VHH binders against NH(3)-dependent NAD(+) synthetase (nadE). Designs and how they scored, part 7

Target 1, 296 residues: NH(3)-dependent NAD(+) synthetase (nadE), of Coprothermobacter proteolyticus (b5y8q4)
Amino acid sequence: MNTAMEETQRIEQFLRKALVSERKHGYLIGVSGGLDSAVVLKLLVQAVGKENVLGLILPDRDTEKKSTTLARSLLEQEKVPYKVISMTPLLRHLGVYKDMPLFLLPTRGLKESIVRRFYNDYTKKLNKPVFFAQWEEPPTQLPYFYEGIAYYRIKHRVRMATLYYYAEKNDYLLVGCTNLSERLIGFYVKYGDDVCDVAPIAHLYKTEVRQLSEYLSVPEDIRNRPPSPDLIPGITDEYSLGINYETLDQILAGLEEGKTAEDLKQLFPADIVELVINQVKFTQKLEGKPYMLKRA

## First folded at step 1 (VHH)

Design l11 (framework vhh_lunsekimig_d3)
Fold by ESMFold2-Fast, scan of step 1:
Structure l11 (fold): chain B 296 residues (1-296), chain A 122 residues (1-122)
Amino acid sequence: as target 1 above (296 residues)
Amino acid sequence: EVQLVESGGGVVQPGGSLRLSCAASGFTFSSYALYWYRQAAGIERELIASISSGGSTNYVDSVKGRFTISRDNSENTMYLQMNSLRAEDTGLYYCARYSPLFEYWTDHFDYWGQGTLVTVSS
């Protein structure tokens, strides 16, 4: 990455140019209370002004209360117009909460403990972090495996539909908050949070987004928060991946630089290097959907 | 910003020699593998030569033994020494920085120079 200042200026120009190119008047953004959406919000305000940005906060029953509080606080601080729309009634109506009985438990702490127990059991049976195994048929039948996948994926797809409704209603572009680390390993929900009109940080690794957050004076409560999709109680990014972003980003940057698998295995555990490389290759298939026939 | 600027192209007689240069800026040059591509009129761009960060080289069969790729990390410059030039070597020569494993993310990782024209008169 360029210096934080230079990269910020470059992204701001990119955001302004996209509005002109698409002949749109502003941006719609989903603000989660996490680092990525906070950085994108700050960049939007600096690039196009607070009056040309609309924020949506889209919590559901499983969303941490702190996520909504931090998102609201940031939007208020930036003086950006916003709406809070609960996804819970829609998800309940679709039967989502009925299909996952573990989420009927009375306390969040209890839910987190039980969810982590299942993740640890899955990791042991799959001999790799569950994230990397989700697109493979498990060698041993795992209880609630497909129900769990459907449970978290529908949340991002419902949010995507809501975001586009408001973007189109206001004649705004939908901005995405997915970063490069997530993109390269497929740590997103296809046709959910990967769907947007403009992706201003999709070229930056998570560690680079952190550098921008310091430069942009994102509140420490957001910057210091462990990254989490906030879809399943207790499951942070690093818990799901079995690897921290510092290590993941170093491997990905090494691949970007042209380092071989053998080079990287001298610096990092061989099994982790193989998992990351195989995942990068697999993620290209997600980019290639839907499958379409070439005209004969 | 990442920039790659080629120079050294020109008109040369068959059997002659040319040295192409690719001056790079905006990234840690010494860390990246770098590439030379050639594009003849009406033909897709083809990889001619590559050089790793450690200096390992690879060449397409048609230029092997005639072309030599090298790099000077202190000058942030990559070179292509072209000897025994043939009419078939005529084309635009591009230097490039890209990541082969990131095929769907070319807009973020793939950088190309403007190209330098090599014409071998026959």
Scores: ipSAE 0.098, ipTM 0.596, lowest interface PAE 5.6, mean pLDDT 85

Design l12 (framework vhh_lunsekimig_d3)
Fold by ESMFold2-Fast, scan of step 1:
Structure l12 (fold): chain B 296 residues (1-296), chain A 122 residues (1-122)
Amino acid sequence: as target 1 above (296 residues)
Amino acid sequence: EVQLVESGGGVVQPGGSLRLSCAASGFIFSDYALYWYRQAAGIERELIASITSGGSTNYVDSVKGRFTISRDNSENTMYLQMNSLRAEDTGLYYCATLDYGEWYSGYPTDYWGQGTLVTVSS
C-alpha cells in the first residue's frame, strides 16, 4: 500500500465519488467493535462528515458484551447517529438457537468451554482447522457439524438483510468492511458479510488495515482486540484459521508478488502454505455462483 | 436551548442579490451540518443548499452557480449568498441543522429557524 496518509486520501476520494455516482448522500455501516468496521467508520466520517453516516450495532445472544460497548463508544466519540438492534428475537423465531441449544448452560464461560471442546475435537478428527474443512465431507460423523455451519452463517445473512433494510429506508449506500485477506481465502459468509454497495478496504490486507487504524487514531482497546467474527462463543479468527494474520498476509503477498509454493515453503510450514494456496483457488469459485445454464 | 435565527430577507428585483444569515446558539456549531430550505406558498419545503461540518457544499440544480452557502464557525453563523435571483426563488427561507436521531426520515426535523421571506418582484 501507499503511505497511510496517501491511502487514506485515496479511499476518501473513492467514498465521495461513489455517493455522486449513485446519487446518494450518505452511508449506512454495521459497527462490530472490531478493527475493520472501526477503520471504515473513521474513513466515512472524514470523507463525508458525521451527519451523512448512520451506524447499526447488531448483537445477538452470542455477541461479547465488550463488542457492543466498544462499538457504541466509538460511534459516540465520532458523534455518528446509531441504533442498536438485537438479532436474538429473529434468530430465535427462525429456530436457529434450537440447533445449538446453548441457552441451557448457566454461564458464558461454560458455553465458550463447550464450543471450544467441540472445535478441538473437530480439528483433531479432520486433521486441519475447521474453517478449511467446512466444504469437505468429514471422514467420520461429527455431532452438530452441519448444524454449526448453518448456525454461524445465518447470523451474517440476517445482519445483511437488516443492514439493507435500514440503508434503503434512509436512501443511503451500504458500506462493507471486508478486507483483502478475508476475500482471498473466503473468510466471509457468501450472501452475508460479503454483500455491500461500497467496499473501501477490500483492497487492503489485514496487516495494512491495522497500519491505517494507527494513522486514523482508532482507540487502542479496539486496535489490540483479537479479530473475531463474534458469531460463536469463544471462536476467534486465528482459532478458526489455525494461523495468525501476520503469517497469512505474508503468504498472500508472496503469491501476489509471483512467489511459488516452493519459495514460500522455505519460509513457512509446508502444510500451511498448501492450505492457503488451495483455499485461494477454491475461493475464486465462490465468486462465480450462482451456477447458471447458458442459453442454447 | 438550540436557537436558529434567520435574517437578510426582503424584496428584490429579478437579477438582483440578497445575502441571508443564520445565527445559531445552544449547540457546538462547528460540529454540525447546516442547511437552507425554501418553501413557496402552498408547496412543501425543499432542501436548496447544504454545508457539512468539514465545509463541503451541495446545491439543488435550480440554484447551482447562483447561490453560495458558507459558514463562519467563529461567529456561529451560516450564510446564503443569492445572486441572479428569479421570480421562482420567491419564498420563505429556513435555516436548519440536522440530528439524525430520527430514523425513517431523510428530512431534517430537529432544529429549524423561524424563516425569512424573500420576494423577487417581476
Scores: ipSAE 0.000, ipTM 0.099, lowest interface PAE 18.9, mean pLDDT 81

Design l13 (framework vhh_lunsekimig_d3)
Fold by ESMFold2-Fast, scan of step 1:
Structure l13 (fold): chain B 296 residues (1-296), chain A 121 residues (1-121)
Amino acid sequence: as target 1 above (296 residues)
Amino acid sequence: EVQLVESGGGVVQPGGSLRLSCAASGFTFSRYALYWYRQAAGIERELIASIYSGGSTNYVDSVKGRFTISRDNSENTMYLQMNSLRAEDTGLYYCAKGRSYWTYGLKFDYWGQGTLVTVSS
């Protein structure tokens, strides 16, 4: 018996117990065509059966077509009932697409090129990767910086609302796909993709989720994709973070084991170690929202 | 006792190629994720490539498209094929394994002194 089998069995029991505890009969899942939702989908099917799982694919104008194709293919392979619901009409009606005029560009390749140019410029002006700077006052005004933040965050919040509507309509639990790496550094949209009833992989680092995906026979086309929230053309997780998950997870696990900043700086760039440590501390404060006045 | 022995390093001209090998013993090779790290003079040790038990791979951006990690479970050997070598690729190359079957190399050990790769004219 290998350890991936034991962890799989543990998660499956956890998922079954949650249904019993909540007196529910199934799970609703958003499937993105990415690694995390693919692993969670496989775990759900094994734990509770395909007939007790409902999938939603929630693309918008900026979603890569390959993401929708892979999500659909996986759901069909697993024989899980699903719906495809475009978020584009809702986002368009909200005025979201007007707030960032660079997305009016005619081709996806041109959009990706322009977006990456802006992100590279932002990184230089912020003197740190864009993700780590979003909660700090930038040293100079950046064009489209706050519009860009609002643009991607609203997409996850609209998806969250849609997911809950279908979960409650079917009397199902909403399962989340957030992993430990994302959770510890706050690489999620608060009140968006972090919102769920049950989070079966929130205790696993991204690199551990990848290891589990091999055991679960997730298709290679999904397993080997660069991680991306698929919210902004051309922006992968690593592009936004300025660090790959191998390095990030080593730093996070080192901190969990009690390694000092000095120990980690001997293995990894000092500025990245400091950014990760500071971000972990900041993320704990983010969990304290909304701010509430204590009773006198 | 776990042993990982690196080989295949040497002196090569810019634009050249080298293939590194990591021979493993003392553990069930096929069950572990395996990693290549690089230590350049005056620079911190960095993870450059990983390969999981099922064959999935990952690379640091600076080597994507130039380096290829692979494994041969029957020979208990991991490889790093390095193409289009640059002066910046000069360094000691170490192989490492994860400490448990299903976790990525969150806990790993370096073995020996590595294998030296020098890219110069």
Scores: ipSAE 0.000, ipTM 0.183, lowest interface PAE 16.7, mean pLDDT 81

Design l14 (framework vhh_lunsekimig_d3)
Fold by ESMFold2-Fast, scan of step 1:
Structure l14 (fold): chain B 296 residues (1-296), chain A 122 residues (1-122)
Amino acid sequence: as target 1 above (296 residues)
Amino acid sequence: EVQLVESGGGVVQPGGSLRLSCAASGRTFSSYALYWYRQAAGIERELIASITSGGSTNYVDSVKGRFTISRDNSENTMYLQMNSLRAEDTGLYYCARTYKWGSLYTPYFDYWGQGTLVTVSS
């Protein structure tokens, strides 16, 4: 990476150039209270001014209250206009919450405990973290396996539809907050949070986004939060992946630099190296969708 | 960080040949799909050739059979061999590196090179 200052200037120029190229007036951003959207929000304000940015906070039943509080606080500090739109009524109407009825549990701590118990059981039965097994048939019938996959994926797709509605209503570009680490292993919901018009940090590893967040003075409360998609109670990125970003990013960067699997296995556990390499290869195959017939 | 630098452009007469190079510094090409784009005056930037990490190539019909894209991952360089050049091939040629993984379809202007000018004239 460039110095944080140089990289910030490059991203600002990129964001301004995209507006000119698309003949648009501003950016629409979903702000989650997490690191990536906080970094992108600060980059947008610096690049195009607060008056040309609109924020949406899109919580649902399972969203941590702290996420909404931090997102609102950041948007207010930056003086960016924003709306808070609960996704809960729409998801409830679609029947989403019937697939995972957590409403009978009296505390969030109990909900998280129950969810983690099922996740740990799935991990043992799949013999790998659940994220890496989601594109494979389970070896035994797991209760709630497909319901769980559908449950978290629909949340990002509903949010995507809402973000585009407001972007188009305002004649703004939709900015995405996906980073390079997520892109290389497919840690996103296809046709959900990966869908955007402009992706200003998609070239940066998660660890590089963290470095940039310090330069941009993102509040410590946001920087120090465990990364989470905030879709299912208790499931953070690292819990879902079974690997921390420091290790993941070192393996990914090593592969980019031309290190072999054998080189990386000298530095990291062999099973983790193989898991990451296999996932990168699998993710490359996803570009073949949708399947389309060629003209005769 | 990634820097893409195009070279090899120039003035050539119709029917002539040029070889464009795109060199990257820092990070390697081996895991990425690579692209050549052309920008003619008054026309949007057009994709003319691509090569995947596995070596599969694609060309727009107007250059098929005349242009050849290739890559040398050990030198971190991509080439565009242009033969039988026509006046219509005149333009600014850009090298681009982007990911074709998953469903991400966002253009990456910061992964574009500065461009190299090709002029086909007598």
Scores: ipSAE 0.000, ipTM 0.129, lowest interface PAE 19.0, mean pLDDT 79

Design l15 (framework vhh_lunsekimig_d3)
Fold by ESMFold2-Fast, scan of step 1:
Structure l15 (fold): chain B 296 residues (1-296), chain A 121 residues (1-121)
Amino acid sequence: as target 1 above (296 residues)
Amino acid sequence: EVQLVESGGGVVQPGGSLRLSCAASGSIFSINALYWYRQAAGIERELIASISSGGRTNYVDSVKGRFTISRDNSENTMYLQMNSLRAEDTGLYYCAKHYYTGWRSYSFDYWGQGTLVTVSS
């Protein structure tokens, strides 16, 4: 595709330029087995060559086995050197798993069922998808609400620290895999997976990353997998958001085009439009952190 | 559609001042960090100043104390106030919109066409 080819070439040039500008020899990437990191890995290999890329797979107790298998298979197919480092011992030592005692459940299916039961209860009590409520005082006290938030956020921050350790040890730049859809609504962990030296797909909506993945011949097993942060069993992006990326991206692109709330409410449910617009406005505050005093 | 348009460039003597403006259209202006880059003849474009959506500013050392970046979200406009201009400040000045804030943002989503600043007698 001409459009996809041109965008791929722009991103490759951007990645090469950043490497030269920073006087670094390569890129360090965390590979999750999901779409975004797969696309970024393909772009890195095409831009700078497989020998100048190092991959890390950072699973923990709650990571799907398929995630690690797909990440490993992609890295092996691309002939990129990589390491697998379990985050479980560190998270266990920090006491993280004491807050989420899923070890009491004998199967992953049971863990997912129980987790989804709690999420459904939270959604009913909050009267909105859990993701959009995390920065609000709950109208009813929810058991494990703050423990749950801390549980998933620490995973990304520990991974960030691990990624930077290996990047700096190898004199490599850390590449990020966050996309525009996630950035605009704040669907990331501040000081976790949003932290990187170079962000080659941060200008692309999730639906655009999917189109680019087809051009780059990302394996169908990865391409067709439901997007998930893979932090809590059973919780996909769309389950957490209560909205699919096709709808989300159309609303976000409409706002970018200058469409009003009234225009968008003709095309999508009013409550969803308002939820997204309010979240976009709120996310601007996340980019302003840390709060710092201005010089008088 | 997103477009960035710079204005305010011109010829000025050493020690003089100029104010550059960058007008954005068709975008969610207030959501993103905004950047000023400078390109002198024979030199790569360098990031000289940035401002986050929350108003946090950063400057390269060579312009710190002399240049001030600001934004007006209601007017979709970013400014660069340049004081105590030196011959080495001569170049094309570009505004840019990126999705990550700070010096490590390399996602060059939108660029203006540039405005020329010449510091000479």
Scores: ipSAE 0.000, ipTM 0.128, lowest interface PAE 17.8, mean pLDDT 80

Design l16 (framework vhh_lunsekimig_d3)
Fold by ESMFold2-Fast, scan of step 1:
Structure l16 (fold): chain B 296 residues (1-296), chain A 121 residues (1-121)
Amino acid sequence: as target 1 above (296 residues)
Amino acid sequence: EVQLVESGGGVVQPGGSLRLSCAASGFTFSSYALYWYRQAAGIERELIASIYSGGKTNYVDSVKGRFTISRDNSENTMYLQMNSLRAEDTGLYYCARPLSWYKGYTQMDVWGQGTLVTVSS
């Protein structure tokens, strides 16, 4: 059991060691205005100094205004050099906004209302949260299902490409902000936000990242935000997952400690336990891509 | 400053009721599970009830059907409603926030100072 102080020191040493081992001069980070990137930014500044960190804020048309404001405010408080690069022109040029006409609605409130209506319909037809169904053939054809999946995944992949361009241009390592909860259930876009050179919080559950954020004095406005990838209007992590991180993390930690499905079903609803266990098993299979033919 | 403060303890007759409160400050209350522990004389401190951020509750067998844990996220307060109290319920009652750094929320990060409940005729 590491205290928040001990874990912070361990991560800072890890970040310094990686920089030396790779013979690089600093870190590039994408800052979203969310909890995970805020924690990672604070750890980077403490480990290697503000002058050896570059931040990128990569909003698109669907990004909450508050996300950009909080990201900018945090970077300015930490005195970290940063750039704001809109992804909207590139996504528009790729035709992303034309292929999903619902996201062209004139107000954010209307977009959120319609998106949540489709998600509620999908949840009823799939008889499980939408996140868990994205890798299965749906039992009923769902309007805009595949267009919706493509819509959010391309955003992470475009951001990844932009982050690497600036990292390599500056001879910096790209740091990732993915946590253990996301990794174990596959709550990330493969070849998008999972791609990085160094992942300083990938060993911590989301609830542990929250505890660390208090120790690091991350602003309350960021700590109190519902976790969201901020890719689809109105869709938070917990809305998409149908379970909160407190429940998810306790099931995951129990599995890590060797608790059985039957042990966990004494503590949590059986359907949720089965859903998480099946998802963990499925996520392990995703590691087998790309499929490659072995030499004869 | 992260803090948990208990209140509501007292002396009550067997079969009586008490409601304990745990007021939280210095952290995002709605994001954490919170636990009630009891320490009786000569007995190790034991977890008796828990409530998770999503509202799921758990109880030890000895208090099931008698005790009800609840939370009010708008008031940053957790409650323990204790009914049909027995002599063996006598003890110090602590609220606690789990440390999730290691071993699945079985370690506590923050403890209150405790509130005494005495069931005596």
Scores: ipSAE 0.000, ipTM 0.319, lowest interface PAE 12.3, mean pLDDT 83

Design s01 (framework vhh_sonelokimab_d1)
Fold by ESMFold2-Fast, scan of step 1:
Structure s01 (fold): chain B 296 residues (1-296), chain A 124 residues (1-124)
Amino acid sequence: as target 1 above (296 residues)
Amino acid sequence: DVQLVESGGGLVQPGGSLRLSCAASGFTFSDYAVGWFRQAPGKEREFIGAISGSGGSTYYAVSEKGRFTISRDNSKNTLYLQMNSLRPEDTAVYYCAADLYYSEWLDETQYDYWGQGTLVTVSS
């Protein structure tokens, strides 16, 4: 990317232009306590002023308490009006928690330990990180595999619906916080956190978002947190992917530059290169949904 | 039953100090930003200041900054307003109010819950 200063200015102009083009009063943002939403919040405040930004914090039973504390602290520091709405009553009413008995465990530490045990078992049986296997039929039956997938995906979809309700109620645009690394490998929930009106960091790799966070003086306790969707206790991005963002982003940027698989296998483990390339190709197909019949 | 009850008002001499309290019940106090407003006889309601649910952020109206200090004790479900160097023009009914949103432009129409008020009279 450009320097952090130049890129910040470019994004701020983009955000101001989108607001004018859509003839809306401001932006609504979901703030998670993670890096991406923190960077986007800072960019919104700088671009359009705190008076034209509304934040939502949407925790559920499994959300790490520190995530809510950090999100609240950042919103208060920026003096952005915000609302905290628990997703737990809605998810409970839908039967989500009842259909996943493993998440009824009494402590968070115990939940994290048990979840990681199942993920490690799944990784061993699938012979690849769980994230890359979710769209393939597993070679062996895995208990609670599909229930687990449905469990975390519904969380992002109910959050999406809640965000749009408040955006439309205030005549605001919904801003998204998805980055380029996530977009290229499909590390998002389709019709959930990928859904927005404006995506100001969707052109930046995770490592580039990290650079912006330093320039924008995002609090160190947010910058230094391991990236996590905070949907399943104990599961961070890198734990789910089996690869760190430094390596992932170098492979993705190499592909963008026109490097071949053979070129990249000189720099990185061949199995990882193949997983990433295959995932990029698969994610392009994901963009073709819904399937629609052509008029006769 | 949601309730906000102000106390600590009364007659005070010019230059004196008062500490107002607002006791909250019937809702999760720590989830709400809370603030102070006042209304002088025959005048519009005026914003004084607000404090976030955690107590980490405060915002004051320009005219009150430096003389008034807002604080809260979530363990006691109580909001406070420390008023120093009081002047006759500070004579008003003081109201506490609770709002799920925190905003520097808080006005009376945005607040979810209101107290009944406590009278402060600054006179010799």
Scores: ipSAE 0.000, ipTM 0.122, lowest interface PAE 20.2, mean pLDDT 81

Design s02 (framework vhh_sonelokimab_d1)
Fold by ESMFold2-Fast, scan of step 1:
Structure s02 (fold): chain B 296 residues (1-296), chain A 124 residues (1-124)
Amino acid sequence: as target 1 above (296 residues)
Amino acid sequence: DVQLVESGGGLVQPGGSLRLSCAASGRTFSSYAVGWFRQAPGKEREFIGAISWSGGSTYYAVSEKGRFTISRDNSKNTLYLQMNSLRPEDTAVYYCAAGESPYFLYTEDEYDYWGQGTLVTVSS
């Protein structure tokens, strides 16, 4: 990455050029209270002005209250127009909450405890972090395994549909907040949070986005928060991945520089290096969907 | 494409005022972000300020704030720079510039079209 100042200027130019190219007047952004959307929001305000940005906060039953509070606080500080739209009624109508009836548990702490118990059990039985095993057949019957996958994936797809509705209603471009670390290992929901018109930080590793957040003066409450998709109580990115972003990004950058698996195994545990390399290869294969027949 | 021609430059005494004009021709001027720059002898080109496509928003470099005002008239395809309380250090060639953006452009390299420049001399 260039210096934070130079990279900020490049991204702002990119955002302005996209509006001209598409003949649009503004951007719609989903603000989660997390680091990535906070950085993108600040870049949008600097690039096109607060009056040409619309924010959506899309909580559901399982969203941390702090996420919504931080998202609101940031949008109010930046003076960006926004709407809060609960996803709960739509997800409930689809029957999503029947597959994981957490509403019966009296506290959020108890919900997190039970969810983490299932994740720990799954990790032990799969002999790898759950994220890396979701595309493999489990060695034994795992209760709620497929229901759990469907449960979190539908949340991002419903949010995507809502974001596009408001973007098209306002004749705005939808901006995405996915970073390079997530893209390379497939840490996103395909046809959900990966879908956007413009992706201003998709070329930056998570650790580089963190550097930009300091330069852009993103509030410490957001910067110091553990990254989380906030889809299931208690599950952060690093909990799901079993690896921190500092290590992940060093392995990914090493591969970009042409380091071999053998080179990286001198610096990092061999099993972690293998998991990351295999995941990068698998993610590249996912780019071939949908499958289409060649003309006869 | 847009072509830009500056006018209104000349000799003015310290403390005086001057209004520069920039006439645009070609496609619709209202689709472009526009700004003013200046270049004094032996120095780099300096950003003065910019105005949004609609004229509803302006941005100024800190050193010029309060003395210079940028405005535009889209019906006449013209950009203006009103300069007040002029000082000898304001002596420079003044350029107008346009770029394909509905919003401010903050850096020189974002502007695609440039005028030929008009000389402003502030001297007693």
Scores: ipSAE 0.000, ipTM 0.108, lowest interface PAE 20.0, mean pLDDT 81

Design s03 (framework vhh_sonelokimab_d1)
Fold by ESMFold2-Fast, scan of step 1:
Structure s03 (fold): chain B 296 residues (1-296), chain A 123 residues (1-123)
Amino acid sequence: as target 1 above (296 residues)
Amino acid sequence: DVQLVESGGGLVQPGGSLRLSCAASGFTFDDYAVGWFRQAPGKEREFIGAISWSGGSTYYAVSEKGRFTISRDNSKNTLYLQMNSLRPEDTAVYYCAATYDFLSGYPEHYDYWGQGTLVTVSS
């Protein structure tokens, strides 16, 4: 990455150019209370002014209350207009909460314990973290496996639909907050949080987004928070991936600069290197969806 | 269908205070940024302040910093303007206005307007 200053200026220029090119007046952003959306919000305000940015906070039943509080605090600090829209009524109407009975437990702590118990059991049976196995046929019966996948994916797709409704209603561009680390390994919901008009940090690794957040004076409460998609109680990015971003980003950056698998296996456990490399290759295949027939 | 109705105007002495209200109906109030403008006889419409659709952000005209406070109550579909330390030059018709686009200080960005309420600051 360039210096934080240079990269910030480059992204701001990019955001202004996209707005002019599309002949739109502003940007709509979903703010989660996490690092990525906080960085993007700061970049938008600096690039196009607070008056041309609209924020949406889209919590559901499983969202940490701190996520909403931090998102709201940041939007108010930046003086960006925003709306809080609960996704819970829509998800409940779709039957999402009813079809996953283990999430009807009486306390969040109990839900987190049960969820982590199932994740640990799945990890043992799959012999790899659940995230990397979601596109593979399970070798044995896993209770709630497909229900669990549908449960978390629908949340991002409902949020995507809501974001586009408000973006189009205001004649604004929808900005995305996905970073390069997530994109390279497919750590996003296809047709959900990967869908946007402009992706200003999709070229930056998670560790580089953290560097930018310091330069942009993102509040420490947000910068120091463990990354989480906040879709399933108790499941952070690193818990789901079985690898921290510092290690993941070093492997990904090594591959980008031409290091071989053997070079990386000298620095990191061989199974982790192979898991990441195989996932990068698989993720490239996901970019080919939807499948289309070529004209005869 | 859409209505914005201002109230709370009247005669006030210099140094006094007034609280204006604007009641909204016929649209989803909490989807709109709303603001206050004023117009004195023979002058153009002047921006005072605006508040975002959630109430979380406010934007004020530079010349009015500190004397006026804008707020809203979405449960009552009502916009407020608290006016303190009033001076004779504050005498004007005060208008509330709503915009779907974004927080703005420009009258031309506002879609819906009230009929106004007169504020007279004199002895």
Scores: ipSAE 0.000, ipTM 0.116, lowest interface PAE 19.4, mean pLDDT 82

